# Designs tried in a protein design chat: VH-VL binders against Nucleolar MIF4G domain-containing protein 1 (NOM1). Part 33

Target 1, 198 residues: Nucleolar MIF4G domain-containing protein 1 (NOM1), of Homo sapiens (Human) (q5c9z4r362to559)
Amino acid sequence: KKHVKGLLNRLSEPNMASISGQLEELYMAHSRKDMNDTLTSALMGACVTASAMPSRLMMEHVLLVSILHHTVGIEVGAHFLEAVVRKFDAIYKYGSEGKECDNLFTVIAHLYNFHVVQSLLIFDILKKLIGTFTEKDIELILLMLKNVGFSLRKDDALSLKELITEAQTKASGAGSEFQDQTRIRFMLETMLALKNND
Key: E = the ipSAE of ESMFold2; O = the ipSAE of OpenDDE; V2 = 0.75 times the mean of E and O plus 0.25 times the DockQ between their complexes.

## First folded at step 19 (VH-VL; framework fv_temelimab)

Design d1 (from e1 with heavy chain T31V; at its last look DockQ between E and O 0.91; V2 from the best seeds 0.88)
Fold by OpenDDE, look of step 19:
Structure d1 (fold): chain C 198 residues (1-198), chain A 119 residues (1-119), chain B 106 residues (1-106)
Amino acid sequence: as target 1 above (198 residues)
Amino acid sequence: QVQLVQSGAEVKKPGSSVKVSCKASGGTFDVYAMHWVRQAPGQGLEWIGRIIPIFDIANYNQKFKGRATITADKSTSTAYMELSSLRSEDTAVYYCARDRLYGNTFDIWGQGTLVTVSS
Amino acid sequence: QIQLTQSPSSLSASVGDRVTITCSASQSIHYMYWYQQKPGKAPKAWIYYASRLESGVPSRFSGSGSGTDYTLTISSLQPEDFATYYCQQYYRYPLTFGGGTKVEIK
């Protein structure tokens, strides 16, 4: 556990190969279950913080997961994803005092970016958020689009179009529920820009 | 260690409904996607739909035109598939299958539930 | 929906034979998945990410392909390999399977 944490603390793009290699060796030396538990715990500790995690650092951590996911086995990514989704759901439903929700949601975004999860999950989540359509939902939608919008457009333009239609419909009926509609407009503009490949 | 255990065989009349259950044991449930797939006698596999219990997100094959309802009870780690307005063509073995990555292989399958629709 | 066409629908082969099954998608997909099913049993995950073997799958199996065309190959058919194989896509809803390829004893 201490060793894994140490490796993550030194994680950077230049040493990604070295660190991933060392982790792979640990997977060979220990049970998959123990390593998955240890690695996931360490990653959750690193990525789920009260403050916004630096973008590059977040990407590096999730990239590491992706590498191990593709080299060691899909159980690595699946186990981490399980923890992320569970924590995200809890925080999303019951709230948090910091940026944990945003960090977790960003992790999900990058899991898609690095091919651990597919676009279907992202679209499904976004549709869910559009369905509830709260101010927090709009923020999360914008966060996701910021991180993976172009990728979604490239991967599934049709689903993006449908998503936009749903968002527009919700927006048209939500005028009285929002004190400030600026964020809604910005969200729609962002979606349309992505759709149009602007 | 994780297993999916489905409810027993069903014999139904046309126009009725059937609800098949799939209970997960030996592991987590709510985070994984649970798929429902059926196979008519001597035929191939057909995807019905799936649910992500933790998010309460369900997606369906539009072929079923709203006849299929997939639900999940997180407290009992059980997924359900209800198919209404049954037809003889709905006679099939129905499988539940788990997906851990929301877009990867169905790594664990239930044993299947035979649903026979006959007058 | 994305249609998956498997070829052949059935084949007869002998132990030791090289067997090739193809799956063609109506549109480009990211990955193809394969399942093995024996009579009276649920399908088993066999190949993921087009070319990765599931745990316990013998090395005589291999998968390849990209875009619209994918292939499952058995280098030397063994008695336990006689089964029906299905390809599957998880790229678009609805998820779809190929029609299956039954590998029978010659």
Scores: ipSAE 0.918, ipTM 0.953, lowest interface PAE 0.5, mean pLDDT 95
Fold by ESMFold2, look of step 19:
Structure d1 (fold): chain C 198 residues (1-198), chain A 119 residues (1-119), chain B 106 residues (1-106)
Amino acid sequence: as target 1 above (198 residues)
Amino acid sequence: QVQLVQSGAEVKKPGSSVKVSCKASGGTFDVYAMHWVRQAPGQGLEWIGRIIPIFDIANYNQKFKGRATITADKSTSTAYMELSSLRSEDTAVYYCARDRLYGNTFDIWGQGTLVTVSS
Amino acid sequence: QIQLTQSPSSLSASVGDRVTITCSASQSIHYMYWYQQKPGKAPKAWIYYASRLESGVPSRFSGSGSGTDYTLTISSLQPEDFATYYCQQYYRYPLTFGGGTKVEIK
């Protein structure tokens, strides 16, 4: 519905409770499928097409998903997550000239921060990116660590240590193949700072 | 609703392998995690591993990592679990189960596949 | 790995009884999950996030707990509640289940 788009356009942290309450009422008045389809479509449009979307506004949109996930039902988070993951995979594999890949990866980071997904998923994805170890992968690793690095350390310091070890091993074997090793060194420094709580 | 339909019962000799299939009938397969859980007769539940097909990521209970292999065929919406070097202790019902959030309950289970290992 | 210890392993109870099942984790976890399994059937998701009932689960069921200690309670046991109940953690690999609690009619 265009009503859902209107609510999302007005969304801010001060009115979060009011807007989430209105969306809960819409969920009671309409089918769960229709509401999930409408909400997900509107959120994807707001988060993916807004190339200049402020970081705080994106976080507020994902926080709304988390609120409804916990108040309405896990179907809200699951439906949104499916769309995010599917779009991210398509853009990661086939490329995009804009910020869409980074934005979608940042949405996944916020879903972790707001307790829709767990750290096991984040570590699995990071380990995969370390395994493939392209220049894009290094930038995505840095983006994730910027958004959730301290949360990961607090949640599972041992897995973070293991991740750093894997990254160090991969970097030592791949360093001669990269033209610009500055980003690899920055990634490793960022990881070590997180391990040492710097 | 998504349905998970597993392959039929198997009788195997010690030292052989078994490959159990799990076909999803819904439109969404590759995005969700698919888990494999087994239950020996009269016993509890034991997690074998999971796969997230869209990311090509699999995780295993270390107890099985040397001989369990979990794969997925996205074109047929089918997950597979292969267990090699079978022993009588591997006699169990093997279930596939879906997890949409990568960290919640398994909301849909297959009917189970009995694998019997006897000589 | 995180071990889950369920207690009791089995119990016999009458219709109308209050039943409490405990699950203790070897370390602190975020949330406990619970499944109900009837003989010859696959498990069914029952309680998530320690205390939230899955769709279709009767309100006589409740879950509680945090950290290492969790409970599933049936306030007034009904004939359809005779089953085995499993707790599960999804905090660390490998995922683990409790040993199960078989609830039988007396």
Scores: ipSAE 0.821, ipTM 0.901, lowest interface PAE 1.0, mean pLDDT 88
ESMFold2 (binder alone), look of step 19: mean pLDDT 92; pTM 0.945

Design d2 (from e1 with heavy chain T28P; at its last look DockQ between E and O 0.79; V2 from the best seeds 0.82)
Fold by ESMFold2, look of step 19:
Structure d2 (fold): chain C 198 residues (1-198), chain A 119 residues (1-119), chain B 106 residues (1-106)
Amino acid sequence: as target 1 above (198 residues)
Amino acid sequence: QVQLVQSGAEVKKPGSSVKVSCKASGGPFDTYAMHWVRQAPGQGLEWIGRIIPIFDIANYNQKFKGRATITADKSTSTAYMELSSLRSEDTAVYYCARDRLYGNTFDIWGQGTLVTVSS
Amino acid sequence: QIQLTQSPSSLSASVGDRVTITCSASQSIHYMYWYQQKPGKAPKAWIYYASRLESGVPSRFSGSGSGTDYTLTISSLQPEDFATYYCQQYYRYPLTFGGGTKVEIK
């Protein structure tokens, strides 16, 4: 356990190959279940904090999962995604003043960037957030678009167009004189910029 | 070991509806997608739709135009597929299948439920 | 809707033959998936990400391809490989399967 946490604490782009190799060796020397549980626990501790995790550091941790998926097995990433989704749902529903929810959502974005989660899931989640249309939902939509907006356009421009239409319809019905109108407009402008490849 | 156990075979008349259940045991339920796939006698596989219970998100093949309803009960780890306005061409084996979402493979399938629609 | 055209619809081959099944998508996709189904049984996941074998799949099976054209190959056909093989895309709704290839051993 402590060895895995030490490796993750030192993780960076220059040492990615070395650290992934050492983790592969540990997988060969120990049970797959124990390693999956230990690695997922350590990754959650490193990535899901009250403070916003630097984007590059988050990406490096998620990239490691994607590498181990290829060299060890699909269960590495599946185990991690399950933990991320469970924690995200819990924090989203019950709230938190910290950035844990944002960090978890960013993990999902990077799993998509590395092609281990498909665009269908990302669009489904975004459509759900547009449907509920709260202040937090708008910020999460903007966060996802910041991380993967151009990739979504490249993958499925038609679904992006549909998403924009749904967002415009919901915004027209919202009616508000508060901060949400400003962020709602910014969200729509961001979506339109992505559609127009700006 | 993860298992998906489906409800038993049903015989239905045209115009009625059927609700097939799929109970998961031995593993996670709500963080996975559950798909429904049917296979008419002597024919190939046809996707009906999926649900992701933790997010309460369902998607459907438009071919079924609101005749299909997919739901999940997280407290019993059971997914359901209801098909209304049944026709004889709906006669098929109906499968539930689990999907990790990571890797997008249907890794565990139920045993299948034969639904026969005849007068 | 992405149509998957699977070829051949059926084949009969001798033990030891190299068998290739093709699956063509009506538009470019990222990955193809393959399932094996034996009579009276549910399908089993066989190949994912176009080329990676599911656990327990014999090494005589392989998958390849990209874009619109994908293949499943059995390097040396064995009697236990009698089954129907389906390709599947998970790129756009609705998810679709190929029509299937029934493999019969002479």
Scores: ipSAE 0.717, ipTM 0.865, lowest interface PAE 1.4, mean pLDDT 87
Fold by OpenDDE, look of step 19:
Structure d2 (fold): chain C 198 residues (1-198), chain A 119 residues (1-119), chain B 106 residues (1-106)
Amino acid sequence: as target 1 above (198 residues)
Amino acid sequence: QVQLVQSGAEVKKPGSSVKVSCKASGGPFDTYAMHWVRQAPGQGLEWIGRIIPIFDIANYNQKFKGRATITADKSTSTAYMELSSLRSEDTAVYYCARDRLYGNTFDIWGQGTLVTVSS
Amino acid sequence: QIQLTQSPSSLSASVGDRVTITCSASQSIHYMYWYQQKPGKAPKAWIYYASRLESGVPSRFSGSGSGTDYTLTISSLQPEDFATYYCQQYYRYPLTFGGGTKVEIK
């Protein structure tokens, strides 16, 4: 556990190969279950913080997961994803005092970016958020689009179009529920820009 | 070990409904996608839909035109597939299958539930 | 929906034979998945990410392909390999399977 944490603390792009290699060796030396638990715990500790995690650092951590996911086995990514989704759901439903929700959601975004999860999950989540359509939902939608919008457009333009239609429909009926509609407009503009490949 | 255990065989009349259950044991349930797939006698596999219990997100094959309803009870780690307005063509073995990554292989399958629709 | 066409629908082969099954998608997909099913049993995950073997799958199996065309190959058919194989896509809803390829004893 201490060793894994140490490796993550030194994680950077230049040493990604070295660190991933060392982790792979640990997977060979220990049970998959123990390593998955240890690695996931360490990653959750690193990525789920009260403050917004630096973008580059977040990407590096999730990239490491992706590498191990593709080299060691899909159980690595699946185990981490499980923890992320569980924590995200809890925080999303019951709230948090910091940026934990945003960090977790960003992790999901990058899991897609690095091919651990497919676009279908992202679209499904976004549709869910559009369905509930709260101010927090709009923020999360914008966060996701910021991180993976172009990738989604490239991967599934049709689903993006459908998503936009749903968002527009929700927006048209939500005028009285929002004190400030600026964020809604910005969200729609962002979606349309992505759709049009602007 | 993670295991999916489905409810027993059903014999139904046309126009009725059937609800098949799939109970997961030996591991988490709510964070994994549960798919429903059926196979008519001597035929191939057909995807019905799936649910992500933790998010309460369900997606369906539009072929079923709203006849299929997939639900999940997180407290009992059980997924359900209800198919209404049954037809003889719905006679099949129905499988539940787990997906851990919401877009990867169905790594664990139930034993299947035979649903026979006959007058 | 994305249609998956498997070829052949059935084949007869002998132990030791090289067997090749193809799956063609109506549009480009990211990955193809394969399942093995024996009579009276549920399908088993066999190949994921087009070319990765599931745990317990013998090395005589291999998968390849990209875009629209994918292949499952058995280098030397063994008695336990007689089964029906299905390809599957998880790229777009609805998820779809190929029609299956039944590998029978010659």
Scores: ipSAE 0.928, ipTM 0.956, lowest interface PAE 0.5, mean pLDDT 96
ESMFold2 (binder alone), look of step 19: mean pLDDT 92; pTM 0.947

